# VH-VL binders against DNA polymerase sliding clamp 1 (pcn1): the designs that were tried, part 3

Target 1, 249 residues: DNA polymerase sliding clamp 1 (pcn1), of Pyrobaculum aerophilum (q8zty0)
Amino acid sequence: MAKQVLTYIDAKEFAYIIDSISVLVEEANFLIRNDGLYLRALDVSRTAMVDLAIPKESFEEFPEVEELRFGLNFKELKKLLRRVKKGDKISMEFEEGRVRIKLIGKSVRSIVVPSIEVVGEELPTPKVVYTAMVKAASDVLATAVKDADAVADEVKFEASEEALIISASSDKGEVEVKLDKNSELVYEFDVKEPASARFSLEYLVDITSKTSKISDIVTIELATAKPIYLSFDIPAGGKISYFIAPRVE

## First folded at step 14 (VH-VL; from q5 with heavy chain E103L)

Design r1
Fold by OpenDDE, look of step 14:
Structure r1 (fold): chain C 249 residues (1-249), chain A 131 residues (1-131), chain B 103 residues (1-103)
Amino acid sequence: as target 1 above (249 residues)
Amino acid sequence: QVQLQQSGPGLVKPSQTLSLTCAISGDSVSSNSAAWNWIRQSPSRGLEWLGRTYYRSKWYNDYAESVKSRITINPDTSKNQFSLQLNSVTPEDTAVYYCARDLGSPESIEDYFGPDAFDIWGQGTMVTVSS
Amino acid sequence: DIQMTQSPSSLSASVGDRVTITCRASQSISRYLHWYQQKPGKAPKLLIYYASSLQSGVPSRFSGSGSGTDFTLTISSLQPEDFATYYCQQEYTFGQGTKVEIK
């Protein structure tokens, strides 16, 4: 196999991407196609899915391949990424059975890891017709979810024509965060039909807290008793998104 | 034991409405862990999924694009059954029609990839569209 | 749309034979493939779900394997009651069927 190089300009951003993905999985397969870098994975319980898509234009260097699959263990990768400094680039050099990962800054630091074959599934896209879409400040969602986590194990999302309500209730207390459609923190609001669903906070807390470091804006798509769809635009280009299965009443 | 019992006419004239019913026993039409489907089979088109109805805090319907404009699947909770209506039929709609259940796990993402395996089937109803 | 292609369309076999039927998807469908048996005048019967899981009540001589785009249904030793048409299914799409006939 010819040596191919993938270079992402903002290593710190990439570290946050990896951090966000690793909420659901410890390892996953990346797929390089002629148009970009992709990743899709389910958590072990199959209750949450993460989807990453970064177009080739977001990269300084991009392999000239039709398709290249490689798996990485995120724990190992994070060891290197902990040393990322502002302004660093991250580069991946693909060799036969190995990946050389370089942090390029004032100095060049590199590690070589095996290209692991993660028993990866090319997962289908969940088929959900959403009836509510809210684009809001990502930190608002993260805070709301964190507040909910303080009092309960589940959180309820309710979208009406007037607002999105995020709430939780237990013996420990009650939390309600109301995002009015006219709020300055709400950038887009489109509710075709009221929607209501409950979700486990198991992944939502970490998903929202970590992805909010990547993007200041989150798009929330909701349908009654359907998976919630959270999407975050990556500043350098691309998108990281999640499907979280609902809790059944 | 879950069983599906179909009923309805086996002869329909062109441009009329095909109507079938599937009665459920041993399960509920409003089960949050099942979906109720209609599938037809013909020599020319093979097995073809037509659509389904299922309850997840509210009723949902999914229809195949090929029949979306003509098809209606309705649940009847009072009778624990669901029905198929196919409007404006043509001879191309001649087939054996089956109702079937696919099991779902609504708390799993996999449940939303599409219909799962069909583990329970009705006995089938031959419907002939002819003048 | 995903296309499902079975091979062969028909085959002749004898009791006791090992029978293999293949199903190919036009794109990767992971393990989300199911197999059915259908006898004349009867509804399809679920045999294998999720590529390799044996449905309850189905004899162990039936097995499924594969992932991605290529899947296989195997009957280790064909029995008289196994002469039928077999179908693979992925979500909304069925294969065209494979008829297993008596040689």
Scores: ipSAE 0.872, ipTM 0.918, lowest interface PAE 0.4, mean pLDDT 95
Fold by OpenDDE, fold request of step 15:
Structure r1 (fold): chain C 249 residues (1-249), chain A 131 residues (1-131), chain B 103 residues (1-103)
Amino acid sequence: as target 1 above (249 residues)
Amino acid sequence: QVQLQQSGPGLVKPSQTLSLTCAISGDSVSSNSAAWNWIRQSPSRGLEWLGRTYYRSKWYNDYAESVKSRITINPDTSKNQFSLQLNSVTPEDTAVYYCARDLGSPESIEDYFGPDAFDIWGQGTMVTVSS
Amino acid sequence: DIQMTQSPSSLSASVGDRVTITCRASQSISRYLHWYQQKPGKAPKLLIYYASSLQSGVPSRFSGSGSGTDFTLTISSLQPEDFATYYCQQEYTFGQGTKVEIK
């Protein structure tokens, strides 16, 4: 295989992306196509899925390939990304069986990791017809979820024509966060049909807290007793998104 | 043991409505771990999934795009059965129609990829569309 | 939409033969493929689910393998009752079928 180079200008942003993905998986396969970089993975329990799509235009250098698949262990990658500073670039050089990852800043640091083949192929897209969509400040969601986590193991999302209510309750207490459709923290609000669903907080706390570092805006899509869909636009281009399966009553 | 028993007429005139019923025994039509499907089979089109109904805190229906405008699948909890209604039939709708169950885990993302494996089938009903 | 293509469309075999049927998806579908057996005048019967899991009550001579785009159903030693048509299925889509006939 010919040597190809992938360079992402904002290494810090990339680090946040990796951090967000790693909430669900320790390793995953990336797919490079002629139009962008892609990743889709399920957690071990298959209760949550992460999807990443970054167009080639978001990269300073992009491999000229029809398709290139490579797997990375995020623990190893994070060792390098831990030292990322503002202004740094990250570059990946693809060779046969290995990937050289370079952090380019005031100095150049590099690691070579094996190109692993993570078990699993490209996953199907969950097919859910959503009846509620709310676009809001990502930190509001993160805070609400964090508050819920303080009192319970599950959180309830309820969307009506007037508001989105995020709530949790247990013997420890009750939490309710109401996002009114007219709130300044709500940028779009579209509820075609009321929606209600409960979700485990196992991943949701980390997902929302880490992704909020990528984007100030989150799009929340709901349907009754269906997976919640969370999407975050990446400033450099592209999107990171999650499906979290509901808890059954 | 779970069984599906189909019933309905085997002859329908063009432009009329095809109606079939599938009675469930050994399981509940409102089970949150199952979906109830209609599938047809013809020499020209092979096996073709038509749609399904299932209960997840509320009733949901998924329909194949090819018949979406003409199809209705309704559950009947009182009789523990579900039905198929296909409007404005043509000779192209001539086929053996099957009801079938697919099992799922609603707390798994995989449950939402679409119909899973169909582990239980009805006996099939040959429906001929003819004048 | 994902296209499912089986190969061959039909084959002739004898009792005791090893039979292999292939199903190919136009896109990667991971392991989300199922196999069915259908005899004339009967409904399809689930044989293998999730590419390689044997359905309860199905003889061990049936096996499934594969992931991504290429899948295989194998009958290690064909029995008289195995002459039938076999189908693969992914979500909403079925393969066109493979008829296993007596040689």
Scores: ipSAE 0.912, ipTM 0.941, lowest interface PAE 0.4, mean pLDDT 95
Fold by ESMFold2, fold request of step 15:
Structure r1 (fold): chain C 249 residues (1-249), chain A 131 residues (1-131), chain B 103 residues (1-103)
Amino acid sequence: as target 1 above (249 residues)
Amino acid sequence: QVQLQQSGPGLVKPSQTLSLTCAISGDSVSSNSAAWNWIRQSPSRGLEWLGRTYYRSKWYNDYAESVKSRITINPDTSKNQFSLQLNSVTPEDTAVYYCARDLGSPESIEDYFGPDAFDIWGQGTMVTVSS
Amino acid sequence: DIQMTQSPSSLSASVGDRVTITCRASQSISRYLHWYQQKPGKAPKLLIYYASSLQSGVPSRFSGSGSGTDFTLTISSLQPEDFATYYCQQEYTFGQGTKVEIK
């Protein structure tokens, strides 16, 4: 068989990407196509979805295939990725039923993991017409959701013409974070129609904390009582994004 | 238990507006887990979803691209019904028109992939478009 | 856009036969496929949702299976009242139908 190898120059960034995906799932299918690397998965409760797209131009080496699908369990992969050093590359060689993963730096460290059979399906994109979009510093969102988590299990996002308000309230206390449209930490603000929705904090704290290590900017999209869309541009190219279903009331 | 009863004229002249109504019993048009659909059936195109209306803290509509410029679906909460308006009809719009409910789980991402299964259907209304 | 193709387009079978109808999606749709029965002059009736879950009030001789791109509706022992056209559905799209004639 022809060698099928994928090489990503920044192994640390790749480790953060894997860590971010693993917030929702312990295993998932990767799909390699002629134009890039893709992943889409639902968490077990089907309340959140992660979506990854990295174009082939973001890789130092990319397989010449129409389609290659492989499933990985992240436990063993994350153990290897904890040992990543600055300047390491990560290489993945795809073989029948297994994947050889190398960290390439001053020395080469590798493991071989099985390619597992995760149900291979293409999940549709949620059909949401968003009415509010805010681009902001990602650490501001991470701090806001962490503050909300301190007082409640649920957070409210409200977008108006003037600001995005992130709030939570319970018997333990109240939190409100206001991102004024003119704040230096708000890079784009486009509200066609005010939007309000509530979300579980179950995943949000970990999503925002993990992805802030990848991207300094988050794009937040809202529509009333619809899933929130959070997207994070990857420095080397591509995007990791999430849909989180709303609480109904 | 839940029933959908359709009403409206069966004959419409070309370039006019097709107008139908679906009355709901045993459920609410403003149910936070239901969506209220119009589907038509013709020999040439088979079953064709046209659009829906539903309430999730506000009213929403989704319309099929093929009719989006001509269609309106509105709820009427006081009568517990929803309507279809299809403007500028041609003979190609001749079909049996059905209203239908889809019932989902709005706290699941899967609910947002589009209409779910249509578990309750109206009786159907044959609409002929001719001069 | 996902196209749904049913096979066969029509069939004839005897009472008591096992009947199998297939629906193929142009792309993988996981388990998000539903089956309907329609008798002449009547609205469609939901039989199976999410590929394999039997709708309440539907006889147990109906079953569904499959995932990804290939899905099957099975009638384990065909009855005279099962003369109808059967449709699969995913999201906004219906298959073209399979007509089952009793012989």
Scores: ipSAE 0.704, ipTM 0.834, lowest interface PAE 0.7, mean pLDDT 90

## First folded at step 16 (VH-VL)

Design t1 (from r1 with light chain E91Y Y92E)
Fold by OpenDDE, look of step 16:
Formats: C-alpha cells, sequence, structure tokens
Structure t1 (fold): chain C 249 residues (1-249), chain A 131 residues (1-131), chain B 103 residues (1-103)
C-alpha cells in the first residue's frame, strides 16, 4: 500500500497536545479522516473525556485516506517528544502494523512503534445544554484551579450574570477567584441562566496547566450540576476540549 | 420495591393532547440517581424513547428529536409522579406508552450520552388516536 | 446516529436449546448496552445491563457478552417461559427485536 504520512509542523505544540491528552489516558486511538485528525477518549473512571480535532489544513502532510485508525501509547511517544525543540516538526509514517514517528529538526530522530488497537468505542458527545459561557485567559483558570487544589479536593464553579466564581473550601482554608464579566481577562461572557456545579480536582489541575501551554484562551461552558466543558483553540488550528463530570452533593 | 403505575385515557382524537401519568412508589421523582422516562412501542416504529425528566439540583428534561416540538414531561413532587403530554397527536402516535426509570450515574460522563438501562417499567398504556 | 441491528429477527427453538441473539451497532459503542425480555401484553423486562451484568432476579441461564460493535445475548438452556421477544438497547436506541418462538 502507498505510504501515508502525517506531518505536524510544530512538534512542540504537538508535544503539549499529547501531554494534555495523556492527563486522562495512557493510550488512545487516533482517527484520521479525509478532513482531519481526531481523538476522543474517557479516563479509566469515565469521569472525564478529552476530545481532539485538528483539521487537515493544520498539517504539512496529510494522508489521503477515507479513514485510518491507529492507537498510540503516549508514554513511549513522550520519550521521543521530551527533547523537542522549537522549530522541530513531527511526522508519522503509517505502515502495516507499525508507525514510524520522526522528530525532524537539526537532526532526525525516529522511533517505530506498533500500531496498537486500543480497546475503545466511538464516544458520542455529551448531551448538555449549557447556560453559561465564559471565554477567559487560560492561565487565570489554571491558577484558580491550582489555588483550589491547595485547599480542597473539589472546586465549585458558579456563573451569574455578573461573574464567574471559582471557589473551594475545606478545613484547610478557602479560595475564591472571581472573574468579573468586565474584567480584561474575560473576553466573552454570556450567562443565560445562573449555573453552579462542583468538580473533582483530580484531573482539572493538570488539564488546565497543560492546556494553557497550548492556548492562552479557554472557553468555559457551565450548567447546573452538569459536566463542565473546557475548550482550547490550538494556534495551528484545531481544538482540544474536555468534559468533566460533576460531583453530586 | 420500586413500582410505576400508569394512568390516563386510552383514546385520543387527532389534533388533541395525549396525557398520561406515572405514579412512583418506592423511589422519589427527585432522586439524583434516577431519571424518569416515557417510551412507546408500536409495530411500525418499535420501541421508541420519547424523553425523560430528572432532578439534578434543578429539573431537567431531555426529549427525542422526533417529538421534541410536541412533548412535555413534567414532574410532580407533591404526588411523586410525572406526566406525559403529547400535543397535536396523529394516528402515528398510536402505541403502547410506558413510563420507565433509568438509573443514572451523574458523576460519569456516560450518563450524559443518554438514558441508561431501564430497570423499572410501568404496566403500559395503549393509546389509540382515532376520530 | 447509532443504529442497532439485531439478528436474527426471529428464531424457532426447542426447550433445552442454546439460543444466541446478536446485537450489532453501526459503530463501536460503549458498554452501556442492555438486553430486555418482553412477553406479549407486558412491559419489557431488563435482563442484562452493561453488556454482561445479570439483572437481579434473572436466571443464570441468561448471559451477555460482547464489545465494540457486536454484542450477544445467550440463553444456555431455553425454558418454556423464555419464549418471548428480546431487545437490545443503548441510550435512546432500541434494536428491532428478536422473537424466540417454539419450534
Amino acid sequence: as target 1 above (249 residues)
Amino acid sequence: QVQLQQSGPGLVKPSQTLSLTCAISGDSVSSNSAAWNWIRQSPSRGLEWLGRTYYRSKWYNDYAESVKSRITINPDTSKNQFSLQLNSVTPEDTAVYYCARDLGSPESIEDYFGPDAFDIWGQGTMVTVSS
Amino acid sequence: DIQMTQSPSSLSASVGDRVTITCRASQSISRYLHWYQQKPGKAPKLLIYYASSLQSGVPSRFSGSGSGTDFTLTISSLQPEDFATYYCQQYETFGQGTKVEIK
């Protein structure tokens, strides 16, 4: 069969993408379609979902296939990506049962990994009608979540017409971060109905910290006692997003 | 012992509203670990999920696209029951209607993909739409 | 949208027979696949949930297996009371049913 090659120009960005995805899963299936690269996976506890969509246009080289599924172990991939430098490209060559991954820079480093078939399913999109949407600086969210993590295992998101409040409390202390709708750090603010939900900080700290390396902007969508939706636009194109199930009181 | 008891007329004229009630015993309509559904069955359409109502700090409703514009499912906490209203019925709405409970896991993402297993069912109500 | 296809649509069997019913999804789906038994004039009864978990009160001759796109309901030894129609379900979607009839 014809050699199929996928080349992402910014290997460093790709490394951050992999790092962000690997917060939830150690391995996952990628799906190449005629229009882009896709990944959707649940963590082992099935309390969080990650979704990746990178359009074909974001790649320097893109396989001409209707559909190609391949699984990767992120631990092995990260070994290669650990030494990625600015300006490096990453290329994946798909062969029968194997994937050759190249890091292309001043030198060319490559590894060959098996094309594993990760046990999984094609996951649907969670059906949630969100009543609050806030677009803000991603580092603000990351910091707020980190602060919450310092005092509690859970964090509360409360959206009103005036602000988004991120808070946590325990016997160790209390944290409250208020994002006013008029704040310079808030780029869009739309609350149709007040929304309140609590979430485990188990993944949220790493999700926000890792994804903030990819995008300076985060879109937060919230509904009362529903999964929170976090989306990050990838500068080269595409989107990485997360659903995190709420904690039930 | 959770039980669902259905009630309502079995004959509805075209363009009128189909109304059914499902009384809950042994569980609460406001349970945060359950959702309360309406499902119908006909030879032509088989088993068809219509929608559900459930309480998660507030009341929510999910409706099937096929009936979304015509359907209303309302909880009644005072009577521990929930109802179905289907407006502007046609002969195509003739079916056996069931209320059913699905057990939710609100802390799982999968809970939001759709209804879970229906472990408790009402006895069913045959509703005929005819002039 | 995911389509659920059961096979066969109907089958004839005798008491004591091993019966296998298949449910195929149009795409790989999660483990949230459930099986129901329905007798004439009665509501469906949950038999198997999450692909392989036996509902309380259901005889052990019923079992479920499968993953991805293919799921199976098995009756190890068909009993007289097992003649019925069986349905698979995932979320909002039901299979068209498999009628198990007396040979």
Scores: ipSAE 0.853, ipTM 0.908, lowest interface PAE 0.5, mean pLDDT 94
Fold by ESMFold2, look of step 17:
Structure t1 (fold): chain C 249 residues (1-249), chain A 131 residues (1-131), chain B 103 residues (1-103)
Amino acid sequence: as target 1 above (249 residues)
Amino acid sequence: QVQLQQSGPGLVKPSQTLSLTCAISGDSVSSNSAAWNWIRQSPSRGLEWLGRTYYRSKWYNDYAESVKSRITINPDTSKNQFSLQLNSVTPEDTAVYYCARDLGSPESIEDYFGPDAFDIWGQGTMVTVSS
Amino acid sequence: DIQMTQSPSSLSASVGDRVTITCRASQSISRYLHWYQQKPGKAPKLLIYYASSLQSGVPSRFSGSGSGTDFTLTISSLQPEDFATYYCQQYETFGQGTKVEIK
């Protein structure tokens, strides 16, 4: 029987990826296919979806399988990942009903966790025709969202032909961040039709904070009163992305 | 109570346009939590979703790929109804046509995967396409 | 696209019988599945949504369960008014139906 092993050369980056996913879910299925590692999950309230794709070329070792599915609870994995040191690799060895996870550096530190059954797999992509796309510095988005959170429970995104405006308002104050299409902080700006939507800040602060440790650039896609799409390219290859449903009213 | 009442002709000639109307009582066609669907049923195809119209700050339409090039679904807010137009019909379009509401949750991501459960249906209209 | 296959296509049963109808999806789905009852000449009626939640006004003898690709509708004790055709649905896709007949 062939050994089923996955090894990621940058364990710290993998830890950031897991931490980013865990904003929405405490457990999820990973799917290994011939070309990469995938994950797609909804939070329990069905307000947000996280999507991960990492091509096999991003791994030092990758299983030769048509398909391997395994579910993990992130609690024990995150305990191990807190011990990651610079230069460590992470490997996952798949056994019947269990996964052996190793941090490989000057020494090898490992745990064995159960592979769990997580339902709700094979989720479709939200059917949204986006009319506005802005690619910008990820820390600018993180700061804008954090500023909005200081004054309100929800944030408004408005894309016009000239700018993306991120705003929030309450009795405590008002915040507005304007990203002019010609700004140094805006790397791409493509607005085919103006778009406006409001979103809860419940997940946005943590999503943007954690993903900014993975990527310097965020791609933002909008359509009026439709889910926002946020995507972040992973330096070693692949992408982590989020859909967040809009607020009505 | 919410009720859907259908109207329209039961016979359409090939190559012409099938037109049906669904009147809504007890709810609004512009409700920001509902979507308004057309579904048909025939022995050869079974139940087949055709498309929907709904209001979420603006009007949207979703259409099934099988009829996408031939279908239009329009709301009429002043009459509180919505319509189906299916162009260039053939005998394979012969079916019982139903209008139906799907009651979603626009603040949940699931609302954007496709139609939810159809909780209220119209009475049905038998449409025959023949010469 | 997802294909929805119901089994059996038809069955005969007596009042009081326990009836089980299965819906199998061509790819793994979770609980994004709904069940309908249809009587001749009438529109379908929603029974179960999200695999296991009873629609308001539906008798408790109806129940739904399932995960992955396999979902079931169960009628714990068949009544005379339950002789009908039953359909499963996920998003825009319907199963082909299961006819429950009196024997």
Scores: ipSAE 0.700, ipTM 0.822, lowest interface PAE 1.0, mean pLDDT 90

Design t2 (from r1 with heavy chain D62E, light chain E91S)
Fold by OpenDDE, look of step 16:
Structure t2 (fold): chain C 249 residues (1-249), chain A 131 residues (1-131), chain B 103 residues (1-103)
Amino acid sequence: as target 1 above (249 residues)
Amino acid sequence: QVQLQQSGPGLVKPSQTLSLTCAISGDSVSSNSAAWNWIRQSPSRGLEWLGRTYYRSKWYNEYAESVKSRITINPDTSKNQFSLQLNSVTPEDTAVYYCARDLGSPESIEDYFGPDAFDIWGQGTMVTVSS
Amino acid sequence: DIQMTQSPSSLSASVGDRVTITCRASQSISRYLHWYQQKPGKAPKLLIYYASSLQSGVPSRFSGSGSGTDFTLTISSLQPEDFATYYCQQSYTFGQGTKVEIK
């Protein structure tokens, strides 16, 4: 069998991708198709979903396969990725029942892990018609969410024609972050219909903090009492995105 | 026990509007954990989902593309029922129409993959479109 | 759009027989597949939800299995009241049905 190799040039970026995904799951299945690398997974509580899509063009080496599925435990992978340095590459070699993961830099470090099959099949895409879309600086969202986390366990997103308001309140205090449509930190703003929804901060803090290291821009899509959709464009190409189910009153 | 009781005429002339009502007992039309659907069945098209209405802080409606331009599903909270209106009917709309409930958890992503299992059904209404 | 295909379209069986019906999705739908039983002149009745969960009140002779694209409804020992048409469903889409007839 021909050796199949997947090589991502920016190992550091890949590490951040893994960090972002691992917020929701400890392990997941990757899917290699002829056009790219894909991952979709739900957290244990099934309240959040992560989706990863990296096109073939983003890789230095890409397997010549129609379809290849492999599961990885992110804890093991992170042990290797913790020592990633700028300029390092990451390569995955697919063998029978095993995956050899190489960190290629000044030295070459490698680990061999079993190719596990994580329980779970391809998940459907949530069907949500969003009425508000805001593209903004990702660090603004991360900070707003972090501030909300300081006072509450839930955060409210409210989109109007004028602004997106991120707020939280409890007996500990109140937080409100207003993103005006004309703000320099807001790159696109389209609200067809006002939208309001609440979300648990359980994953949102880590999602936004980790993904902001990957992309400086976040696209927020909102609809009243519907899952929020957060998408981050990966600089090397591809997209990492999240659905987070709303809290219902 | 949750029950759905359908009512409406079984004969409609072409180009007219098909109107059916589904009365809910044992549950609320505005339940945040349920959605209220219309499904029809014919020999030619089999079981076909037409649309649904549900309340999640606001009312939402979803319609099948095949009937989207002609269909209206309206909830009535005062009577705890929901209705189906299908405009400009043709003989192709001849079918047994069912109202049905699907359950879900709005706090789960799975709830947004589409209609869940239909656990409660109305008795069905045969609607014939004929001149 | 996802297409659901049942197999067979019809089958003849005797009381006591093991009956197996298959539903195939055009793409992976994980475990989000439900089974219904319908008798003439009646509305469909939910039998199995999420591929393998038995609906309350449904006899244990009914079981469901499968994940991804291939699903199976099994009746371990066909009873007289089980002669009916069975449908699989995923979200907005139903299978074409499988009629279980008496041999």
Scores: ipSAE 0.799, ipTM 0.895, lowest interface PAE 0.5, mean pLDDT 94
Fold by ESMFold2, look of step 17:
Structure t2 (fold): chain C 249 residues (1-249), chain A 131 residues (1-131), chain B 103 residues (1-103)
Amino acid sequence: as target 1 above (249 residues)
Amino acid sequence: QVQLQQSGPGLVKPSQTLSLTCAISGDSVSSNSAAWNWIRQSPSRGLEWLGRTYYRSKWYNEYAESVKSRITINPDTSKNQFSLQLNSVTPEDTAVYYCARDLGSPESIEDYFGPDAFDIWGQGTMVTVSS
Amino acid sequence: DIQMTQSPSSLSASVGDRVTITCRASQSISRYLHWYQQKPGKAPKLLIYYASSLQSGVPSRFSGSGSGTDFTLTISSLQPEDFATYYCQQSYTFGQGTKVEIK
């Protein structure tokens, strides 16, 4: 049989993508189709979902398959990826029941890991009709959620026709960050209907911190008492995105 | 312990409005953990979901595309009921109509994949649309 | 939208038989498939949720299996009261039903 190989030219960017996914899960299935690489996973508490799509045009080498599924545990992969250097490529060679993963640069480092099957990772898309969308600098969101985390375990997002307000309060104090629609850090602002929801900060700090290394821009979508949708365009093509379920009350 | 009791006329003339109600006992129509559905069944189409209403900090309605232009589902918190109105009916709307509950978990992503299992059903109402 | 196809559309079986009903989804639906029993003149009754979880009060002779696109409802030893039509469902969509008749 012909060898099935996937090669991504920017191994460091791929490492950031893996770091971002690993906020929610320690293992997940990748799905290779004839048009791209996909991953969708739900954290163990079922409160957050990560969604990855990278079109085949973003790869230097891409397998010619109708569909290939493989699962990876990220613990060993992340150990290898911490040694990535500028200019390294990453390749994945798919063999019977295992995957050979190589960092290709001045030195070649590799591991062979089993292809595992992670049960229950073929997830539907959440059905949400969003009424508010804000596209903004990703580090502004990261700073806002970090400030909220200093004060509380939950953060409130309120979109009005004039601003997005990110706030938190507890016995320790209160924080409010206002992103006015006319701010230079807000690139797009579309509020068809005001929206308000509260979210756990459990994952948000790490999600926003790690994804800001992938993209300078975040798209934020809200609807009252519905999951928040955060999406980040990958420079080489594709998107990594998150749904986080709201808190009741 | 939770029960759904349907009421409404079983005969409706073409072009008029079909109206049914579903009374809830043992639960609240405004429960943050439930959604309230209408489903119909006919020999030609089998079981067909029509829509639902539910409360999650505000009232939401979701309707099947096939009837979206003609359907309204309204909660009534004072009577602990929810209703179905289907406008401009034709003989193709002849069916047994059921109300049903599905349970949600709004703090889980899974709640947002659409209706979950329908664990409690009303007794059914046969509605005939004829002149 | 996702289509659900049940097989067979009907069957006849004897008391004590093992009966298997299949439901196939046009796309992966993970574990989010449910099974119902409906007797003539009655509303459907939930049997199995999330592919394999038995609803409270349902006899243990009923079981469900599968994930992704292919799902199975099994009655390990058919009883006279199991005469009914069985439906699968995910989200908004029901299968067309499988009618089980007792010989």
Scores: ipSAE 0.764, ipTM 0.854, lowest interface PAE 0.7, mean pLDDT 91

